# Miniprotein binders against q56419: the designs that were tried, part 63

Target 1, 326 residues: q56419
Amino acid sequence: MEGRTLEEVQEEVFKRHGVLVPKKELEDLAKALEEAGLLLTEKVEARLKEEEEKLKRERPMRLAGLSYPEGEREARAFLEAFRASYPGEGEEARVLLMPHLEPSRVPEVYGAALAALEKTPPPERIYLVGVAHRPLKEKAAALPVPFQTPFGPALPDLPALQALDALLPFELFNTPLAFREEHSLELPLFFLKGRFPEARVLPLLVARRSPELGEALKVVLRDFPGLLVLAVDLSHVGPRFGDTPLTRTLAEEARRRDLGFLERLAEGEPEAALAFLGANPTRIDGVEVVASLLPLLRERKGKVLAHRLDLEAPTLSAVGAGTLVL
Short names: E, the ipSAE of ESMFold2; O, the ipSAE of OpenDDE; V2, 0.75 times the mean of E and O plus 0.25 times the DockQ between their complexes.

## First folded at step 7 (miniprotein)

Design h16 (at its last look DockQ between E and O 0.03; V2 from the best seeds 0.00; counts 0 for: pae E 13.1 > 1.5, pTM E .550 < .8, other shape alone 5.18 > 2.5, unsure alone 64.758 < 70, SAP 73.831 > 70, placed apart)
Fold by OpenDDE base, look of step 8:
Structure h16 (fold): chain B 326 residues (1-326), chain A 96 residues (1-96)
Amino acid sequence: as target 1 above (326 residues)
Amino acid sequence: NLEEKIKELAQKFDELFKKAAEAYKNGDYETAEKYFKEAAEVAKQLLELAKQAGDPELILRLVKEVARAAEEAGASPETVQKIAIEAYDRIREEVG
């Protein structure tokens, strides 16, 4: 029992419940708990090692049946419903910025992404760049294995991944466990695989801005052309993120930041987009991804197709999501 | 089923702890001590079964049950929560 003596626990139990637990029994309980804790640690470590070994072969679905349907038929109906939620038409994308937020929260934003994909010729490969919500050993990482989806496995483009690795000053294939539960890849991949079943995928995560990644990808994209997808969310505001409850003023600021960021990206000015955010007081999620991909975003003009600031009512917090085509 | 056995023992542990507490409240310290001793033996059995199960989730449930029992036994919510959160956070960090 970290920080309390057995005597203090005994006294507290006595004070609260009027029961004096024998010191010996408390010692036995404490020892049992300690042993259980040690066992947990050993077993968890063993399990992590096993999961890491599995991730050398494939990345299984984690959000099937939760965020999207597991069955292919239901998954197709899901795609159609999301597409229907966006009343507009898309544009051809060479670069697609889309959310990775829970799809049910921002259906029309995903719908806008699908609309863009309808106007996009099937790519040979998709460079899917997500946000690492877990620490990476390096600034960025890739997992060169099939990602399971309801539409079948998304197969890696090994030649392109190997080329990328060779052009990076760090090992690209690091921290496989970070991919296990990373929704920033899994959720967008559902939509991408559903639309482009034959496309190979380069699943990439960014933890910290890596200019090296953008430079390397610029070269790789020349030799291995494909669709670049930035799977990023926008502002994170409210109590969950250290702010006061969402107010009109806070929401307006979040929207201003989100739209100002997206509009500058749409103008082909990614450096201006980053500069506009400054210290990023509304915590736009995609900053490190955009900062890593500057060479690929420069001078590309496009269009903002959708934006939403979605309220999480239980926490009075909100997350921004957007869809941008370049 | 090992899981069923663990559940049974966890329930037995809780019951014994409650009985011990009740006996103590009634001033029957001999009976209370008896039930605490029995509870400790059940806890050891649970630990052994958890070891045999090799299932981290089962172990977690056991730790949670033990933590809950400890809380019900008057361990500070902070200590129980710390144990549960640390265990859970470690397990969630580990199991995802």
Scores: ipSAE 0.016, ipTM 0.289, lowest interface PAE 6.8, mean pLDDT 84
Fold by ESMFold2, look of step 8:
Structure h16 (fold): chain B 326 residues (1-326), chain A 96 residues (1-96)
Amino acid sequence: as target 1 above (326 residues)
Amino acid sequence: NLEEKIKELAQKFDELFKKAAEAYKNGDYETAEKYFKEAAEVAKQLLELAKQAGDPELILRLVKEVARAAEEAGASPETVQKIAIEAYDRIREEVG
């Protein structure tokens, strides 16, 4: 039997037996298939454990060369091009809402964020709050390690993160793997680190509304002042998201919902902004983050600097993005 | 209906395995794990139906898929061949 190819063996079995095969031999073959699948699963699980251990030291760039340039000179030019995409002036921000959508899809929205950062005194630290796209073990999480960028590592603010962890009824450092591919932190961080290269970062993810996170952050921000960034997208409409194909009427509704939400936030009325959405029929992405951070958003007035509802032609769907300063 | 069900599940297994293997090669190990686990569940269903059918074409397809899975897992060509020969010999020994 040695030296025979698999194809030769397969042909011989078929030729000799045609239609009847003993059930035991069929069972043995199917069991071998299951065992091979289990071995592949174990190999993947071991690799995931290795990736988790690496994330305890640093979070590497995942989107360099894909969403933004890998090299520092090219990355700096990229920032300048995005700023130029927004012809207006920014406003100083204590709180900045910005997107995490692919930058090339909404260049002027990211440009507006850069314009706001130009007017904002360099903070000692940035509280970067994104949306978890992978499950977390708790309502929220952080990863207290350097995040690599083309502008150098964004260093964690360990004292502020430790204070935050101590004030929560759950362990804050709970799901390292959820950060491995999380673009809602990486994409905004590129712009933030490029403008504020010396600021430390608190990289935070929200999976579900956490009122305790908002209350804890209110205390931590008092003692560790900094810039609060809500890295969220807005409406998600169209077939990719469970709707009828995108129509002018649905797109107009999404824009109305996006702008109404942002405008109420700009009036310092985050509860009214959430109430305006009701059941959130256009699936604004930022709801869980805003609902978690109410104590930090109340009575802060500001301005909507930019908005776009960007069409995904292949899926006949759209995603909204905006820039709000408070 | 049984033959149609076997063909449907075999196609589903192949599709899931290809998705898992592609995700694994691209370093998306979480997606790969999900699809490999789903493929394993479909394989269990195929085993149950294979017991009912006694279908030699299903055997050849399963041998081909097992060999491909072992190769993707990094098994040497010698190991892949050993698996295929053992499966063939067990069938031959039963039938005589």
Scores: ipSAE 0.000, ipTM 0.297, lowest interface PAE 13.1, mean pLDDT 81
Fold by ESMFold2-Fast, scan of step 7:
Structure h16 (fold): chain B 326 residues (1-326), chain A 96 residues (1-96)
Amino acid sequence: as target 1 above (326 residues)
Amino acid sequence: NLEEKIKELAQKFDELFKKAAEAYKNGDYETAEKYFKEAAEVAKQLLELAKQAGDPELILRLVKEVARAAEEAGASPETVQKIAIEAYDRIREEVG
């Protein structure tokens, strides 16, 4: 501890209570607090190491009973209800952009994704690319273990993951703990596993734009073909996201930016989609994923199936969500 | 016996690439070229044996060792990735 800090504490006690606490007693208290903090830190570190070791074997469900049902029968009914919430027909997808926002907030958008999956031939594997909500040691990461779902475990495609790792200039399997609680993978995976129960998965997280990931994935997808899924949300506006309270004008801007971004992706012009956003003033969650996957998105034309700007009335905030097939 | 031979050749491949990378770092390009050529010859033998063993992980390990050698020689991350992709494509063509 710093001696200046102890002197300040001594001065504060004297000013408030007119009692001068001896420096030794303050030193003893500071040492006891530091020792307690170190002990708590050691226990936390030991628990995190234990959890990291468990993640080498499997990734358990975290949102079962909260965002989706725990039981398989109830989970099937849940999927059917979400599909029914979307009145349109899907389109076949080679690339699917879908949200990772809480499903109950945008059921029609997840319904559109389900509609697209119904029109898509069952893939042997799914490249599921989400957004890291916790720091990664590298720009991107993967966890090569079974991910539990109500429909059974989603098995990793180990040969494809190992090929991807070999073609990257960094260790792909670099931050297991980042996957412990990651809704950008868990929520889309629930829907994907429900529709394609036999597909293996490559669970990938992007923290910062990684062009090298896109270059490696282009090579791997040639030899290990599969469905590419971008699990991203769109605009984040309002006080919850460090912005001004939601107004009609701000909501219109968010919708315009969301749709302009998606429409340019649908034209096979991902660089134009990024340029359209400029500084990304409505904080579209997914620019880093799109910027990383440019080689996989160029010249692939498709269709926007659904878009919603979901309003959080209590916080005067909103989050955009969409479904795009390419 | 086949697995032991693969392990022996993989170790020799790694040692030759390491010697090549060290020579390259020291500006001894003639020695580096010699060891890179020897490593390539060992890699061909490894690929033939890997086909017989049915070990796809050996191929990926060779790609990683080539990339590591390039990184140790001071190549940029972009160059390391290009070398890894070229090695992977070459090996895939050989394996057929």
Scores: ipSAE 0.318, ipTM 0.679, lowest interface PAE 3.6, mean pLDDT 85
ESMFold2 (binder alone), look of step 8: mean pLDDT 65; pTM 0.546

Design h17 (at its last look DockQ between E and O 0.01; V2 from the best seeds 0.00; counts 0 for: pae O 7.3 > 1.5, pTM E .508 < .8, other shape alone 7.525 > 2.5, unsure alone 62.59 < 70, placed apart)
Fold by OpenDDE base, look of step 8:
Structure h17 (fold): chain B 326 residues (1-326), chain A 95 residues (1-95)
Amino acid sequence: as target 1 above (326 residues)
Amino acid sequence: TREEIEKLFQELLQTLEELKKAVEEGNDERVKELLKRLEELIKQLEALFKDSGDPELILRLVKEVARAAEEAGASPETVQKIAIEAYDRIREEVG
């Protein structure tokens, strides 16, 4: 089969471009890719094991110098610039919903989060709940290690994490490799650590709705009070996500769903927010997180501070982002 | 044009071999450098193929490898996943 496939590729390249790529070069490329893939498998397993062992000690920055500055001075200037991008005032947050999208795409939404944090008394701990963009062994997971930031390490609250683990019907400390590159924690943590340098953190990921997590956290929050942060994006529409290119109609529908979701959360009606989305045809990212945290969101009134549907022009796709305080 | 394409293709193959070696050595800096070089070579190849509407499967593969390497900070795991996905896609599209 492989030989026919390479010949067919060769013939197609020749037919389309008038260039005859030597079959041997195609074979060498295929072999190099296969060998790279295979060598990657064994060495990746060994390296993954080594990285998993490293993740027992700390989670290093992955997006420093890319999404935010690595140096503390530059990082502080970055925070100030983002805060400046939001012209409004914040409100005190007991629950903060904020994005985890690339900060440069939605600066004013992060600015609104910073504005809310300015009005929030320094918490002892932050429950940071992100979205797992990689599979987890369980519905949710935590990584009980320091997370590196330009402002120093965000230290875990081990007593609160242990209490949470004890109240869950599954092992909370699962799938450490899922945290290695998870931006849904790293990006919001930059802003949170920058504002609250002394706060301990509970870095949590949700892959699937876990009502058990919300019930456990409700108990833990009683004994270990802190700020709850939902690091979630909103609608994902366009070709990158299986839709047609962004149109006015599609953008209006995405905004309607995003705002309708946030407004119902702001009224303290998280079940109504989920019901409003139905099958979630615009793929709001935060659905599984909100569904997991229902006990903590009920009857909490708040305010939508910011919303943006940001166009990714190269793909004619868009992602919604919002900031909500409760 | 043919000689230029053949030369770029040879450079692409050489860069892939060096990338393989850099991955084997665990040299993340070199991996990043080589991925950047791959991206440059792909851009040059694309520029030569501008008049032909559908980028060659190989160019798509390498674009996906480059994109995913960029998106994932060039971790070996991501390179692997993309290489596998790209390989599977090539097999699906050519098979």
Scores: ipSAE 0.018, ipTM 0.226, lowest interface PAE 7.3, mean pLDDT 83
Fold by ESMFold2, look of step 8:
Structure h17 (fold): chain B 326 residues (1-326), chain A 95 residues (1-95)
Amino acid sequence: as target 1 above (326 residues)
Amino acid sequence: TREEIEKLFQELLQTLEELKKAVEEGNDERVKELLKRLEELIKQLEALFKDSGDPELILRLVKEVARAAEEAGASPETVQKIAIEAYDRIREEVG
């Protein structure tokens, strides 16, 4: 209807259908459609505001029954099955890198994370650092509320979160809606809460690299010791991510980039790991988190426990996932 | 106590605002005077926090010191270093 007169619309309807629709009926229809569009926009905005207020009290499960079982007993059996998918032994982790990719796609990579947690003394708290898939108002954010899991609520460590907020040059508690569907926290949290049911959590998201976050976390971890978890995926290649269809050459390049990145991290050389990626041609997902957390990764040596480049035949694409202990 | 801390905190904020203006005007003598006053106010606040035990007031002070540095034109890196230093000093006083 933009730029057309009602007479032109009426003429077009007659030509196409042989029916002469009175101008008033077209005017009434156009007005009704405009009013319905405004009402839909208003209803959507009200719904988002309502959801934002709910997120200031708790973060509900979004993936129960989809990515993991909703019932506690079934969820524990699910954890045991994933642990069994990795036949090796873990190592104690002060820092754990684990994926946030759909668990059924990389069961042995999550199993390796569980193996590491078996060797790790139960921490008082877990610093869970994921990747924001929706924009944040700042470089990073936290949501200081209980996150629901099949194992009960993962309670926030409010004193540590408040100290972290005070040491950042921006408000940490921003953008609650970004947490609504953020699987990079929910999926790893299922595994972490299942193994450490008494640990409190600092649920953190990084949108853009923030050296300030790493400097603040160094101070907060000193005063509030705990397990640092980088919940990140690795290479993203193929048409889903803007490439040509996945070839054997592109897949091998992605594997090489993933492993080279992880191995340099395992040597305690996070700057070298980032430099190895250069322009990041395979879009390793973890770079913004690693670049934020440099002070916590330097000189920490460890081991790569698992890696898989998960091939998506229907999309001709792939995503890398790994487990690293430091 | 809480009222005393709030009064000193408001005076601190006013002093930081005056310091910002003095820096912008290039009034070096006024800057020196205000830095000395700021140091005195911080010492008084630290003494009160030692006996207060209210962690929210401590973190509030840290955040307002950082905000004042930001308003004075400090880079985000410098603002954070100031916040960390304030936090460490207050934590040492409170024990």
Scores: ipSAE 0.294, ipTM 0.646, lowest interface PAE 3.6, mean pLDDT 86
Fold by ESMFold2-Fast, scan of step 7:
Structure h17 (fold): chain B 326 residues (1-326), chain A 95 residues (1-95)
Amino acid sequence: as target 1 above (326 residues)
Amino acid sequence: TREEIEKLFQELLQTLEELKKAVEEGNDERVKELLKRLEELIKQLEALFKDSGDPELILRLVKEVARAAEEAGASPETVQKIAIEAYDRIREEVG
């Protein structure tokens, strides 16, 4: 299935940049790129193959110097500033839900996550589950290589990843290129590695609901215990995301939707959380992750530590973010 | 030996295929017989593998069991269920 439709291009841009581009602009752009010989060229394919080969050894930082400092000392100060932005104490987490949007937009939410990590015993490994912003060949994927951070490389837990792969009805290591640029893993990992420098990681991406991932993870977590982290954002509302312009009423609905979702998860009722969203129209990218991980979330009670609906006034848009411990 | 391991693995896959058929037919006596055979094969594999000390052995066996189920036309849900059951049984016996 070669040849991308304009709908696929529009969806890809939305996944990678959170922007929905009008079809006419995409048509004009696609024609210009095709005429310039840039779209789907042999040179682009060769470059992607080279990048894929490099990803077999390590995953380099992509957001260093942009979303967080490149140097270890500056990165440490940056991380501690986020912790200071949250005035409360954390609670021990066996499961942590935290955001993956730009940290500077919701510092108190990341601060709450850091507070929870301070109360959590150092895990041997972290199951870091993010959202795929690029297509995956399967419903979920992992990349079994060191991920570079300013605090040193986050090493993969190869035995746990191989056990997970064996228990899935599809190849887990199926789309290395999807990990080349993936902020839903890189941004949470910055904070997790800063707090647990010795922990190994299982970097996982969910593109579509994979109940089989949750069933396999339940078995793997029993034998390879660790911290489960759901790196997900909440409501996406407004024109930047292809919705109607944000009003006070829509913002209040988004906050109520986010909190209703999180509170149901905190009661150990993930099916009720999903049903709540199904009854209330939403663009929460974390839905597919929660739906995949149901067996790990049932009957685990916890607490919502923070929630913020980050308002982007120029675009009349907003993104919800929260920290939940289970 | 490698040949003995491959032979036992082949018998394991055949037993799983026969087990699925017996379950679908509602043949409780045949199911019990095949589960006993499966347990015996797993014990034989455990005995051979105490000589090798291979930590990936369990995972390799699970993957081959899953592959056989998939090639037999099992749904993804059934493939995963068989893989988890195989993993649990083999892990209890070998480590």
Scores: ipSAE 0.285, ipTM 0.672, lowest interface PAE 3.9, mean pLDDT 83
ESMFold2 (binder alone), look of step 8: mean pLDDT 63; pTM 0.512

Design h18
Fold by ESMFold2-Fast, scan of step 7:
Structure h18 (fold): chain B 326 residues (1-326), chain A 99 residues (1-99)
Amino acid sequence: as target 1 above (326 residues)
Amino acid sequence: SKAEELWKRFMELVERGDYEEAAKVFEELAKLAVEEGDPDTIRFVVSTAVSILKEAGNPELILRLVKEVARAAEEAGASPETVQKIAIEAYDRIREEVG
């Protein structure tokens, strides 16, 4: 929580509820809460410590019964329905880029990811790299505990996580509370665990670009080979994200920028992909993840299997989602 | 010297199977090595500790020692880039000794 700005609070409210709260109202609220002694109290601190302590043992499901079914049988049927939503065949992945957007909004994109996983030999471990939606004490973090899923717990690869931690200039196992409610890991993990039930997982979050994470992962992957998954969404456009209302032209521009980014990654040119976004400005969730993982993405050619810009008509906003295999 | 006393205490703790306390003593040894400002000295200290711990049969402790070397370097004022370089070199040495 420390260092969260009013702008970050404003953005989060807008993203979740489609309402932009004026800064003055947020300032007045923050002042009132501080004066009442409610922004940071002994009770709040005690609760956070209790929640952090629970996360030392297990990471429970947060989105079961909401974004995916709770029961294993129903979850498997749900997963197969997503696969059926994609009419194409997949390709083997050594690196997979997939979304973390609500699955029901982009079923064909998740179906493409499932198709790729069907063509991929079962990995011993999955390096699952998501985007931090809450502040981290460091540029990146991991949580070395079992993550619950309807298919059973996704077990952490402790030896690989310890090796990764040893190679980083910061403590990897920082900010456990950031993992309590993190959909960028939970939603992709549902699909990954359903397809690779025996694979262990390294659940990683990136908050800011960390070249040192990419350098460390390059070393760790040599000794602990596995599937690298970048769980990122693409363009965020429209009022929900602080932009102008979505038009047909702006939607076409967003699709073009998303595809231009993905196609450059598919050519094994991640620096060119980042430069393309710099020349063609857009808000893409995965920029910091790609920038952190450059050593793992260079000279790997692949294919864009699917892309969709999901329109949220009530807010005239949209989020891009894609599946890329490398 | 202080280094000789710390090495003796480290070896005694390893012989007793008190690996948690041994790791803390090793942190002090690593800090002394980093204060010399030479990555080769750190690699030597790590490889020596790895040889001793390999005999004790605790590979988890070896990875922890790499992290303690990195922490000692950071506390001694090393840049993040230097800390990571030292950690990678120590990890490579550990891998060579074990594998």
Scores: ipSAE 0.012, ipTM 0.520, lowest interface PAE 8.1, mean pLDDT 83

